# Ledger of designs, part 25: miniprotein binders against tRNA-splicing endonuclease (endA)

Target 1, 353 residues: tRNA-splicing endonuclease (endA), of Methanosarcina mazei (q8pzi1)
Amino acid sequence: MNLLKTQLKGDRVLAGKEAVAELYKTGYFGRPKDDGLELSLVEAAYLQSRGKLDIELEGKLLGFRAFFEQASLRQQNFELKYIVYKDLKERGYYVQPSAADFRVYPRGSHPGKSAAKIFVHVLSERQPLSVKLLQESVASAENVHKQFILAVVDEESDLTFYEIKSASPKGEMPEPFPAVKADATFLEDRVIAWDAEASGALYSRGFYGKMLDPERLQLSLVESLYLFSRGVIVVRDRKGKIFSFDEFVEKASEIEGSFLRKYSAYKALRDSGHVVKTGFKFGTHFRVYRKVESIEKIPHSEYLVNVIPEDYEFRLPVMSGAVRLANSVRKRMLFAVEKGEEVEYLDIGRVKM
Short names: E, the ipSAE of ESMFold2; O, the ipSAE of OpenDDE; V2, 0.75 times the mean of E and O plus 0.25 times the DockQ between their complexes.

## First folded at step 10 (miniprotein)

Design gD4 (from g0 with L43E R47K E50Y; at its last look DockQ between E and O 0.01; V2 from the best seeds 0.00; counts 0 for: pae E 16.7 > 1.5, pTM E .656 < .8, off the site)
Fold by OpenDDE base, look of step 11:
Structure gD4 (fold): chain B 353 residues (1-353), chain A 81 residues (1-81)
Amino acid sequence: as target 1 above (353 residues)
Amino acid sequence: SPEVQEEIQKLLKEIQDLAKRAQEMGDPRAARLVQYLARWIKELLEKLLYTGDELLLELAKQMIKRLEQRVKQLEQQAEEG
């Protein structure tokens, strides 16, 4: 078979009109232009490795090594993109280069038969991932009814794929708290409610806190502010002075620097009908339940939630660890992104391609 | 060379300006693509500050020119729409 003659030009490989018939119509490689076929560097490297192309630069024939080195210089993360492209092709997918690195067609589909259903973005595990950029990418994919997949390449060139979705979790709790009132004291790092009846109701019907004894309920700082802001508890200092909300927030923020961010997510989850408990045992801020019927029959939590700022940058190993942990306990990992007073959620799950 | 570094710094500024212009575009989708491309070119230019590769510098210039043309096309489409 005669190799197709092609030329490396800038960040593309240019092929003649014959390549349209041989590569595009049969394999859906490249983009047809008036003068022939334009291949991405990744497509060209793949086709070269398959013995389909001769690639010239300035009149010199480039072997696979020389072309790969040139392509790596010309395109950021070329080697990573090539690894992912090759893997997807070997899995039997049709893949087209795109602004989001790749458009992937469902197995058994191809360009012209159906629309691509998956966007694949490629990252090294060493690269930080901006939450803002991730949210924008996910929203863009969802707006065109596509899945967003993050392909992470590790140091050993192993691939892990993550599906990332926007989430709007809804709970099924009819009331966020029982209609009770209790006095409470802010001690060093905890709030204690003193009324036995109100404490019992908050614990058994509201699923707040932990009983210290049959009469006393211990509340976390976020639970306390939530109940205080709703007029369910009155929070006093150790001298009996009633806190303002501002004084409470200041004192809580001195104890926990991320208190306000954590509270924003706690409030949003409770207001949306969830039961929210500490995720400490899971290395997360919260474990979240859609519905709890009784304190004796607490179901498995569906979500683990970490709260992150809007300007957060994921370290991919940390993200991977959190997702893996959640999956190991049959939970979904949600990241609650603080955006002023609002919270947006990202659902990150490992997928098999 | 100091001259090449100065040129790269100029190109970095041009990319930042293009990214800003893209943010000011009324089409969030078009803006995101330009921002993504601008980031890639920025990272390429930042590498070039250390390597001084003239061939890659010329490639970066061509990429910036293409990005500028894309931004202009998107601006024109936003004015007509």
Scores: ipSAE 0.000, ipTM 0.189, lowest interface PAE 14.5, mean pLDDT 88
Fold by ESMFold2, look of step 11:
Structure gD4 (fold): chain B 353 residues (1-353), chain A 81 residues (1-81)
Amino acid sequence: as target 1 above (353 residues)
Amino acid sequence: SPEVQEEIQKLLKEIQDLAKRAQEMGDPRAARLVQYLARWIKELLEKLLYTGDELLLELAKQMIKRLEQRVKQLEQQAEEG
């Protein structure tokens, strides 16, 4: 009953036939290959730390420090992956290293009982996260019906886990706009509708804008363009000239950064049956309601939404802050990714493993 | 009326052609702006088919004229670069 002798080779640790019975069949470590067992570097480090095997490199026995340093040279982010692997194992999960960093079985399950249901990707808090790569990773997981989790390791080696999903939010409003027509004026940085009857209908039935007084309605720029584009309002400048779509976008873009991108998400959300209001008080572009029945009884909004370009790169501390804020006010955080004429959504939330 | 319906169909085809020209210019920001404008006008025209509101038809015609001018400007800029 000697410790299993293994060999460090490339980015793997190779063990003989005895390891299949002692490590794979008892704990599902490694992958049987030929008539032996192939271990990932994180599995080997974990097993070495628990006194289950010895590791040699070119005939020389490696202690834990020497092996850990070798593994660090051979695998990018090895330290981070080891921290996450060890933590998940200590929580009682069965964890299999893979191309998606880790395949993880739900609590109470293992490879002999079910398929892995979770893909975990590991990042340092200092590493940028490409939205394009994130969307591809989430899609890959969802194509095989798996949950995608991002494990973020901070500089003190504490872990935060995020579940990331694609979303297709749908609202329950029966009509995106009331059947009225009104004249409105584009003033310095906002639009005012003047007619009392139309303003009241837009506000109380469509939940657009805010009444300036009992007769006048103040509209945001995205609200104004949406209503204008559907023929609900006519927008004029101070001299009475009717805006074209292009002229409105140009003027609004001078006032509001990323206006057209924000509008594309506003339009998509309204078209899918939501009520959409500014999220400024939450530091986001929008707060979004699935349904509002009356102006006198406005429910809590369900989503906070930020709109980002397709080539966006998350800074993880900023992403963490947005997700934490949404959670603190019991809302879901959606990131609307603008992709040409379409918008795709990522739902990002913190989870406890 | 039948004449208005025929006009709307001709305008829809014209918008599709303008969007294609913008896509072929190789300027992603310009193509995106033109695609937004074309989409907006198409939705306006489709709404007009259901309502028959001639004010919206006149607005759509003005927007198409502006879109044509914008595409010509962008094509001139691409030729000079």
Scores: ipSAE 0.000, ipTM 0.258, lowest interface PAE 16.7, mean pLDDT 85
Fold by ESMFold2-Fast, scan of step 10:
Formats: sequence, structure tokens, C-alpha cells
Structure gD4 (fold): chain B 353 residues (1-353), chain A 81 residues (1-81)
Amino acid sequence: as target 1 above (353 residues)
Amino acid sequence: SPEVQEEIQKLLKEIQDLAKRAQEMGDPRAARLVQYLARWIKELLEKLLYTGDELLLELAKQMIKRLEQRVKQLEQQAEEG
């Protein structure tokens, strides 16, 4: 038992010059300031729990419980940050508390050897997560070539880590085959194309829709608008009138929730060389293939895609569920953020620290 | 034909002007739909430069008129508060 005497001041714990030698130079705890050492509340709690220091407040010695309660009053989410800090320390990482969250050194490195390479943001599973703020945080980390990790603490204080990065997926499918002007009709919640030759080509070469019989191809609403806007099909109502694109969007939006948003992502993925199919079987909007050579030999899809608006607030259990499902079927989980004519992607995966 | 290509180039200029006007609108949701429609019509017109499909060209002209009416209505709503 070698106990250093320290003082709780505001949101910091202050130690004398001896703590620089005993805590900073040996374990990189705290930050040297003046001729002493300044410890964050999570560092002080961890060191107190290991019998390395005593903490006083206004001349009164605080036990671990008393200090933990004081720290909780002085720092928002202190308990969650402590859980994450302790876990990372027990895994052997060197961790520097930042103004908001943590900077973590890569395994086998420390502050005296290299720069921190990982930013960790701590959240409770019950906290909503703004996609706008998340994209800003990810961009900030990527701009300085650091990995962004989300540490989610659940109701039982179990911890899950997610790596979040921006993505620019590219497929290997050739440019769409030459335009074949086929007539199609909007019926109930689907579009039917009538020409046998065009239907066969769309199905076997473009991997669009499903053949109902040799002369009829059923197309989803997003597939239909994509082909219509490219001049490949002409879509008519039951009376033979050709839809305008806005009339099609209005009708499709009455049938399918968030149609315009889903279509924007569908179009972006097709334009970037992918085959895109419904993700309904996986609880996602789409499943995406980088390359498909034959309808008879379809490979496993590489990505599952959920499309979200730029003002979206993640509910973390829903995010966790989507990521877990994708991982269970050996696919990557992409969230496509609709930003008008531009679609941006977030690749979210569970990681082991 | 040269006449059809000239007509399509004129329509491409019209759609670019409509897209620019949409960027100045105060309703992000309504502006977004107009931007998407303008982009899709532009992409259709670019394909028509190669195919010369008269039915799709006539459809594109009708859609541009509809989009112009939508943009004008949204601009009027923005001016009225």
C-alpha cells in the first residue's frame, strides 16, 4: 500500500510532484501541470480502487463510494465513462481522457512512443444518437487519420464497441445495357412489364424484378422508377396514360413508406455499379451485390443497407440489432444518409478491442 | 437530327435553371423533391441525345413544364411567408 495524497477540485483531482514519478512516468496517468499532476475523475477513481491514492475534499478524506458519488455530480455520464475506462485499462490499453471522451493508444503502444490512434465516444444504450453529430465526429476523426469507436453501455453495464467509418462503395457491374423501350403498367403496389424480350433482358442481364411468366416481369417500385428515368421502360396507369416522374413518386409514396428516400439510395447504388435487391428477409431496406454474372448463380450479397434521413436519431438497440443481424449473415451494415442529390454512407461494425 | 439535338440542349439549359431556383427555396423537403426531379429529367435528356426517342422527348418536355409550375408555386409560397 503506497497511497499518494490528492485533492478533489472541480472536475479534477490534483496531486503533488511525487505523483508525476509514481503515476505519470510509470503508467501515463494524468497530465503534468505546474510542478504536480492533474488527474481526471475517471483516472482518480480507477487509481483509488487499486489502492494507489487517497482523495480529500475540503480537508475530509473520501472513501471510494463517497468519491464516486462526488464525481457523478461533477461530470455528466461519469459512471458510463468509468465503466469504459476501467474495461480499456483492464484490456491493457493506455487511455487519455479528453474533454468529452477518450483517446486510446494502439495495442502495444503508449503516450511516450506514438500518437493516439483511436477516439472512443461513450453512450448509454438509452441515449439517442444524432446521425448529423455522428457524421461530424467520424469526419473529425478521419481528418486526423484516427479510428472512431462508439462504446455503448447497456442496462446491465455490459459494453459493446462499434467502429464507425464513412464509406464509398463501388460495384463492378457494367453500365446498363442499351435502352429497350418496353411498356409497363402500374398495378396496385407493383409495376408489370409486358414485352417478353425486354422483360427477359431486364431480368437476366440487369437482374431486375422477377419473371411471373415468360412475357411478364414484376418490378418493385424503386426498380420501376430507375428504369423509367433511364428511358428503359414507359410506365402507364390502368387507362394507358403515361406517368410523369413526379406523378409516379406521388403514387409510390402512398403505397411505400419513405419511397423517395429509399429510391435515392437505390439509384446511387445502381449508378455506382451494384445489383440492388430487397433486404426484407434481413430486416433492412436493401441487400447489395458488387458483381452478379448469372441469375442462375447469384453470389452472397456484400452489404445490407438501411436508408435514413440526415436528421435521423439512432435508437441504439435498433442500430445494435441491425449490425448484429448483418454480422450473423457475414455482411457489412451500411447506413445510407439521404442528403438531397448526394447519398453518404456510414459503415457500422461491431469490433473487439 | 441536328434539330432534335438543339432542342434537347435547350431543354438541358431549362432544367439547370430550374435546379438552381430550387436551391433558393425555404422548404428543404419540397426543394429536395424538385432537385431529384430535375436531376432525373436531365439524365433522361442526356440519354435522348443518343436515342432520339420522340415519345420520351415529348414526355420530358411535359415534365419540364410541370416542374416549372411546381417551382413557381413554391417560390410564390416562400414570398408570401
Scores: ipSAE 0.687, ipTM 0.907, lowest interface PAE 1.0, mean pLDDT 87
ESMFold2 (binder alone), look of step 11: mean pLDDT 77; pTM 0.695

Design gE0 (from G1c with A12L E49L; at its last look DockQ between E and O 0.47; V2 from the best seeds 0.00; counts 0 for: pae E 19.9 > 1.5, pTM E .735 < .8)
Fold by ESMFold2, look of step 11:
Structure gE0 (fold): chain B 353 residues (1-353), chain A 81 residues (1-81)
Amino acid sequence: as target 1 above (353 residues)
Amino acid sequence: SPEVQQEIQKLLKEIQDLAKRAQEMGDPRAARLVQYLARWIKLLLERLLQTGDELLLELAKRMIERLEERVEKLEQRAQEG
């Protein structure tokens, strides 16, 4: 048979002008360059496996094994990228290798019909995922109006796809902070507000804390610091001495690890109009509501939120577990990334390709 | 009031100077701690600007005093080696 002859050069496979008509114009493989066609290593391996071309290196014809081993030496994560490329092609997608690993066209589309709308980045489940790099990748995709998808390959070569987006969650709670003042005491590991009228207002109108009894309100440490910082409560020790902000933070930090980081997200979420409660039952820092109209009719929360520092590195099995749990209870999983005085959010969800 | 606004600007300058002193110690853990504490005082001052509540002004002044004490303790520890 008259198979296309190609040459392995560096991290590319070069084909003659005949390949433009046979591979590019019919299937959109490769990139026309000069009078010929330049193929990525992944495209070349795929096409070789389908009997569409022969590959030579320095005069020697390479079988699939020999070429695959050469490609592995020449490109980081080649094996993973091949697995993902082959899977997407078999699902019927047009896939264009690029600097962002793959540009992918939606179903029913191809390069001659529309622009690619999806960037796919490939990782092994064993590789750590830098939050800094993830934010940069998502921002780059969003700057050009494209969807960002992470394709994770596990040790058995099964694929899991995640859509990752920046988020700017906005709640619908009215901006009037309850116009009350309350005296509160920092006991062992929580804060109690003693005034019945103020406690009732904070609970029923602000949805802070939980009534310990009809007259007294129990507040979490982040709730307490938020209310303290806005002048809504004065917090005292058992002897009646007023805590300073610094003293509160020090004591709270002894009780709760990463207290300030958790508080930064709590404050950001409250300031943007949400009701924020503990996510302990879901293994997260917070569960978050867009709107609560009354304590008698509390809706389902919309988000689960975990707070992470900017220099955080995900272990992918842990990320997968958090996303799976959120999906099982019909919530979105947000990761609040603390950046100095700011908080930025990543919305991570599993998608089906 | 104008008097409160003027005092807030003075306090913001003090916080910036304390953060700079902490950075100049060459101890990144101490610098990060002081920056976090300074950040929370700045947020309190932003609330004070919106409300003018003199209780918040008094609390902010005490918090800055405590922050300065902490910076001084960290500077003394750095000198002792």
Scores: ipSAE 0.000, ipTM 0.177, lowest interface PAE 19.9, mean pLDDT 85
Fold by ESMFold2-Fast, scan of step 10:
Structure gE0 (fold): chain B 353 residues (1-353), chain A 81 residues (1-81)
Amino acid sequence: as target 1 above (353 residues)
Amino acid sequence: SPEVQQEIQKLLKEIQDLAKRAQEMGDPRAARLVQYLARWIKLLLERLLQTGDELLLELAKRMIERLEERVEKLEQRAQEG
């Protein structure tokens, strides 16, 4: 066959009736319109690179470089979208360009057989990503029962795919804390509970804190406020005066950054039946367990959790690093978005396409 | 005792009223803190209904008085705006 002749017009490439039979019916490229075929700029560039069509602008034939330069002027982030489109096509996917970047069909399917099941959004590793916009995009995809995939292009044009989904983690612990009472003292930057029996129960049954010796349990500040607000411990200063909750929050906030935000997430996870361990063993705020039966046989945690404010902007290399670290220890990365005392969760993982 | 349980029920109503008043006030950050404190004191009072712990009851009363003072100050600022 002769190469298909097409015309660049606006942000589209227009082809005649022959292109419907040769490109749309065979490979589902473009959109039939009137008596011809309308191709997106990324589809046209891909097909031109494959020797399937010629592109003209105002009577002048454009080579690949000239067309690519024109497309870059006509479409925001064309270069990044082309990199992602070409990669997905070379992996054998059917891909439809859309206002939300790409709709992708599952392996072994095509537009004539089933609905697209994947929304792919393309961005540069250098672009900050608003958590608010991310949550809106994920919700939009989930509302139409599609997966949301983020395609990140780095400065070397290497491509990484991330699946992002809403999560509502639920634990299986029957009680958030044992039925005990203990006096505790706020000492410098920590809280210490003194009652041996109650401390033992909090540690071995509730999975709180760390035993310093048989008589003393060291609690993190978020653990302390959780137990204090439930009347399990009573927290005193060095002179024996009992803290009020606002006095405790004020003091804790002077010691550790974002204390109240971290506490909101800690409380939500404990209240939903999880065991939550503090400390930066894996460089995250928390590690979260669905069920723990014994201190001697602690399973692998299901999630590593980082707490972020609702106005947070992801730096993609930082997000990538967090996801990679979670994967290296066979855990999922969960971002807890603080919305006052209420918390919403995003589950972010690297995926292979 | 029934007398202590009735006192706790009265305090629970006071906490609900204070949380509601805080929703109407002008400083969103301060109002949010009042709502957290109100919810945590409510959790403490609900546990007291089960345990009858007199020390925690006195602590809850002190915290409710502090919360009421905080809400009154927020209401004064909103009125002065």
Scores: ipSAE 0.553, ipTM 0.858, lowest interface PAE 1.6, mean pLDDT 87
Fold by OpenDDE base, look of step 11:
Structure gE0 (fold): chain B 353 residues (1-353), chain A 81 residues (1-81)
Amino acid sequence: as target 1 above (353 residues)
Amino acid sequence: SPEVQQEIQKLLKEIQDLAKRAQEMGDPRAARLVQYLARWIKLLLERLLQTGDELLLELAKRMIERLEERVEKLEQRAQEG
């Protein structure tokens, strides 16, 4: 088979008009131009590895190694992009370079048959991922009815793919709390409600806290502020003085440095009809239920929730760990991004490509 | 009672005015807490309307006083800075 003669020029490989028929019309590689076919560096490296191209630079024929080294100098993260491109191609996808790194067509589809359905962004596991940039990328993909896939390359060049979606979780609980009132005391790191009837109702119908004994309910700080702000409990100090909300927040924030952020997500989830419990056993802030019928029949929670600030940067190993843990217990990992007094959710799930 | 409703409306307006004053001070972090407090006091007053529990009125009044003090301190700091 005659190798197509091509030239490395800048961050592209230029091929003649013959390459349009041989590479673009059959394999959908590159972009047709008036003078021939323009290949990206990753497409050129792939085609070279398949024995399809001769690549010249300044009249010198580049072997695969020399081309790969030149491409790495010319394009940031070229090696990572090549690894992902190669893997996707070997999986039987048509892939086109794009501003989001790659546009991927469903198996059995190609350019001209249907639109690309997937954007793939490539990152090293060592690179931080801005939540803000991630949300913008996800929103941009969703606005054009595409999936956003993050391809993470680890230090061993193994690939893990994550689908990232915007989420607006809705619960099915008819009311967030029963129509009761209890007096409560802020102790060291928790609040205790003292009224037996109200405590029982909050526990069994509201799914708040944990009973200390048959008469007394232990509440977390976020549960306590939620119930206190709704006039369901009155919170006193150990001397019997009623807390103001600011005094409560100050004391709670001394115990939990991110208390207000954690509370914002807790409130949003409860107000949206969910039952919210601690995710401590799962290494998360919350485990979340769309519906709970009884305290004796608590279903498997559908979501784990971590609360993060708007300016958060993901460490990909930490994100990966959280997603893996959620998946291992048949849950979805939601990240609640604090935006002022509101929260926006990202659903991050591992996918098989 | 109509009197309690009028008092609650007065308190709601006061909370809104305090929340607005805090936003105008240009400290987004400090303003955020004031906004939360204002919302919580509002929820308390709404609960009062539903339950008629006078203790919630006393608590709301006290919390508004604390909110005023917080806004005033923010205003003082902004004038000194």
Scores: ipSAE 0.488, ipTM 0.823, lowest interface PAE 1.1, mean pLDDT 90
ESMFold2 (binder alone), look of step 11: mean pLDDT 78; pTM 0.711

Design gE1 (from G1c with Y36F W40A L44F M63F; at its last look DockQ between E and O 0.89; V2 from the best seeds 0.00; counts 0 for: pae E 5.9 > 1.5, pTM E .716 < .8)
Fold by ESMFold2-Fast, scan of step 10:
Structure gE1 (fold): chain B 353 residues (1-353), chain A 81 residues (1-81)
Amino acid sequence: as target 1 above (353 residues)
Amino acid sequence: SPEVQQEIQKLAKEIQDLAKRAQEMGDPRAARLVQFLARAIKLFLERLEQTGDELLLELAKRFIERLEERVEKLEQRAQEG
């Protein structure tokens, strides 16, 4: 009736020049083009739901349901994007649809006053998420000094927001190695170092392994390769033959899935000055400490770390579970992306908008 | 000693050359393993330089020979298909 008349054309809704004054200049909806206003499908659906405009297709007026069905045919994931767009608008944000899904302006700002500070990417919880896509999106946001947010919509249309950022964690631990090397033996799924002085130093100053008694240190396989590669220990089989590094990797890989990948992340974290504890206490590959003063006063770990390959596809419920676990024990969740010679980190945390 | 340091520098160069040859092959998984092994041996040489440990020198030479054989085998496979 007295509503702005618009036309659905392709993946856009086109309005006349009066819409520039009534929608763009007042609320920053759409993009002025020539004398008119070009609205995205999510903007048009939102405005239609608020009684601000009528939408026609080929001379026929579309009700909300009819338009929503048309929009769903014209844009992949339209329903999910609409859910997120509506939520952000109802929270009071100015939101601009983009190739990355949404650009969001900080509270108290708008497109005419400052740049957007947040990029929001929308996903269904059932969609796999490529780590390559994620790293590219995060890098693109960080290169222009913007926050990257994933908006995950579950099957009940509940919405959860995750902030994802690159990380370069730095620890404060020195790298104390004993002056003499320790002889060690590969037994079942572990390595035992035999020298009391070296074992004591590795345990009490480097926080490696676990002392079985005053003369015997039990090491995990990643700890063992780290120390062996640095000539701090020499690892033998039960018959006294010294392993080559590839023989060690092959045997360790038979015992642990993705051993070499885990080792690369373990090495990177140790080399950056962290104490790294192996094992599955929290269902992650590692617990990571920025600084440890003594074995009697080990603080809570700062990070939980899961190691993933560069071709990894996140299952969002698994990602959500890992983030929730870390948060429940007051730690950050890091995903260590193994890229051969280098390890890159993604810091993923749940946020409130 | 100066002789040991000179030998370590020679072995370090051999490791760098082997790692480079691995990067130029069409097998990413095998190349990745060679790169990790090369880095491990390099750290071993750094410890040798610090300690002068004769066993570490002998092991480094053996590990480099083994790594060279692995790279040569991978290059032969790549050249054949």
Scores: ipSAE 0.445, ipTM 0.831, lowest interface PAE 2.3, mean pLDDT 86
Fold by OpenDDE base, look of step 11:
Structure gE1 (fold): chain B 353 residues (1-353), chain A 81 residues (1-81)
Amino acid sequence: as target 1 above (353 residues)
Amino acid sequence: SPEVQQEIQKLAKEIQDLAKRAQEMGDPRAARLVQFLARAIKLFLERLEQTGDELLLELAKRFIERLEERVEKLEQRAQEG
């Protein structure tokens, strides 16, 4: 089979009109132009590796190595994009280059049969990922009814794919707290409620805290502020003086530097009908339940939640670790992004492509 | 009681005014904290409206006074800086 003669020009490889029939109509490679077919560097490298193209630069035939080196100089993250493109092609997908790196068609579909359903963005595990940019990318994909997939290339060139979705978790708890009142004391890093009846109700019906004994309830700082702001508990210092909210927040923030951010997510989750417990044993801020019927029958939590600031940058190894851990315990990893008073959620899940 | 409701409305307005004053001061961190506290007090007032608890009314007044003092201190710092 005669190799198609092509030319490297800028960040594209140009092929003749014959390439439209041989590559585009059969394999959906490149974009037809008036004078022939325009291939991306990634498509050209793939086709060259398959023995389909001769690629020339200034009259010199480039071997695969020389072309790959030239392409790497001409396109940022070319090698990573090529690795992902090759993997997707070998998995039987039709893939088109796009502004989001790739548009991917479902298996058994191709351009002209159906719309691409997946956007794939390619990153190295060493690259930081802005939460803001991620949210914008996810929103853009969702607005056009596409899935957003992050393809992470590690140091060994192994691929991990993550589906990232906007989430609006809703709980099913009818009431966030029972209609009780208790006095409580802020000790060192915890608040204790002293009323036996109220403590029992908060624990067994509200699913707050942990009983210290049959009469006394230990509350976390976020639980305490939530209940205090709702007039369910009155928080005193060790001298019996009632805390103001400012004094409480100041003291809590001294103990936990990210207290307010953590509290914003806690409040949002409780207000949306969830039961929220510590995620410490899972290396996360919270484990979240949609519904809890009784304290003796706490189901498996559906979500783990980490709270992050609006300006957060993901370290992909850390993100990967959190997602992997959540999946290992059959949970989904939610990232709660603090946006002033509001919380937006990202659902990040590992997917098999 | 109608009297308690009127007092709650008055206190709610005072909180809003304090939150607005904090936004005008040009310190985003301070403003965020004041807004956070204002919202906490608002939730507290909502509970007061539901329960009619006199202790909560007294506490709400005290919390607003403390918030006002915080806003005033921030305003003074903004004038000195």
Scores: ipSAE 0.600, ipTM 0.873, lowest interface PAE 0.7, mean pLDDT 91
Fold by ESMFold2, look of step 11:
Structure gE1 (fold): chain B 353 residues (1-353), chain A 81 residues (1-81)
Amino acid sequence: as target 1 above (353 residues)
Amino acid sequence: SPEVQQEIQKLAKEIQDLAKRAQEMGDPRAARLVQFLARAIKLFLERLEQTGDELLLELAKRFIERLEERVEKLEQRAQEG
């Protein structure tokens, strides 16, 4: 075939007007500019690998190796982006490079039929992922009604795709707690409510704690503070002195790492109508139920929740493990991000492209 | 009663003033803790308005005194420090 001659300039590859007809009109490669065609580096590498064009730099024709090395010097993460671009093209997608790495069209569609529906961001498994930057990227995609996908390239160049969405989980519990009052004691590392009637109501109608026996209710520390702060229980030490909230938080924080952060999410989830229990058996802070109608017929929880600070940086292998575990038990994985007085949720799940 | 309602409003203003003092110190961690504690006490006051439970009023007064002591200690450390 006759190969199109192109020029590597900066972080772009420039082609003449004949490329518009041969590449843009037929395959939607590049962006028309000044009667010619401007190609991204990944597009140029892909097209060169398929024998569709030649690339020159300062009058010298570059083979694939030489071009690839030049592109790597000119664009951060070029190799990763090329791997993802090539994979998506081979799966049958139309893919347009952009500032958000890639805009991707649904199967069976292209730029002339519909808008791109998907933004894909590319990372190596070894690169940290800032939660703040992730939230901004997801919000940007959602503001224009697009799906946000993270493409993670591992050390052997295998790809894993994650869909990341903001979430606003809403429960269906009719009341946050029964209208009862109970005296409770903070023992060495847990809280016991002593009143049989109130304990029974908290357990069977509010789904708090676990009955130690028919009359007494054991409460977790986050459950205890939630009920204490609403005047539902009064918490005393073993000498009968009523805790202040300050004293409770200090003691609870000595016992549980990140107690206040966990509590902020616990409170937000309960306030939004959920039943919230420990997720310890799943390696998470919480397992969360949208609705529980009866202690005798408890449904499966819908969410696993981990709480993270706003300045958190994901380590991708750890994130991957948490997401896979949640999927294996048929639950959604939510990350509750503490943001001042509020909690914002990220729903992270694996997807098949 | 009208006397209890006036006391509740007085206590709410005290909580607000303590939170403001913590914000003015420029210590985000201290401000966050004081905001948390202030909100917890406010919930006791809201419960008192709904139920008339005098225990909640007395607890709120004690918790506010404790919170004020903490704010004063934080202010002292910030000035020394």
Scores: ipSAE 0.153, ipTM 0.703, lowest interface PAE 5.9, mean pLDDT 88
ESMFold2 (binder alone), look of step 11: mean pLDDT 77; pTM 0.685

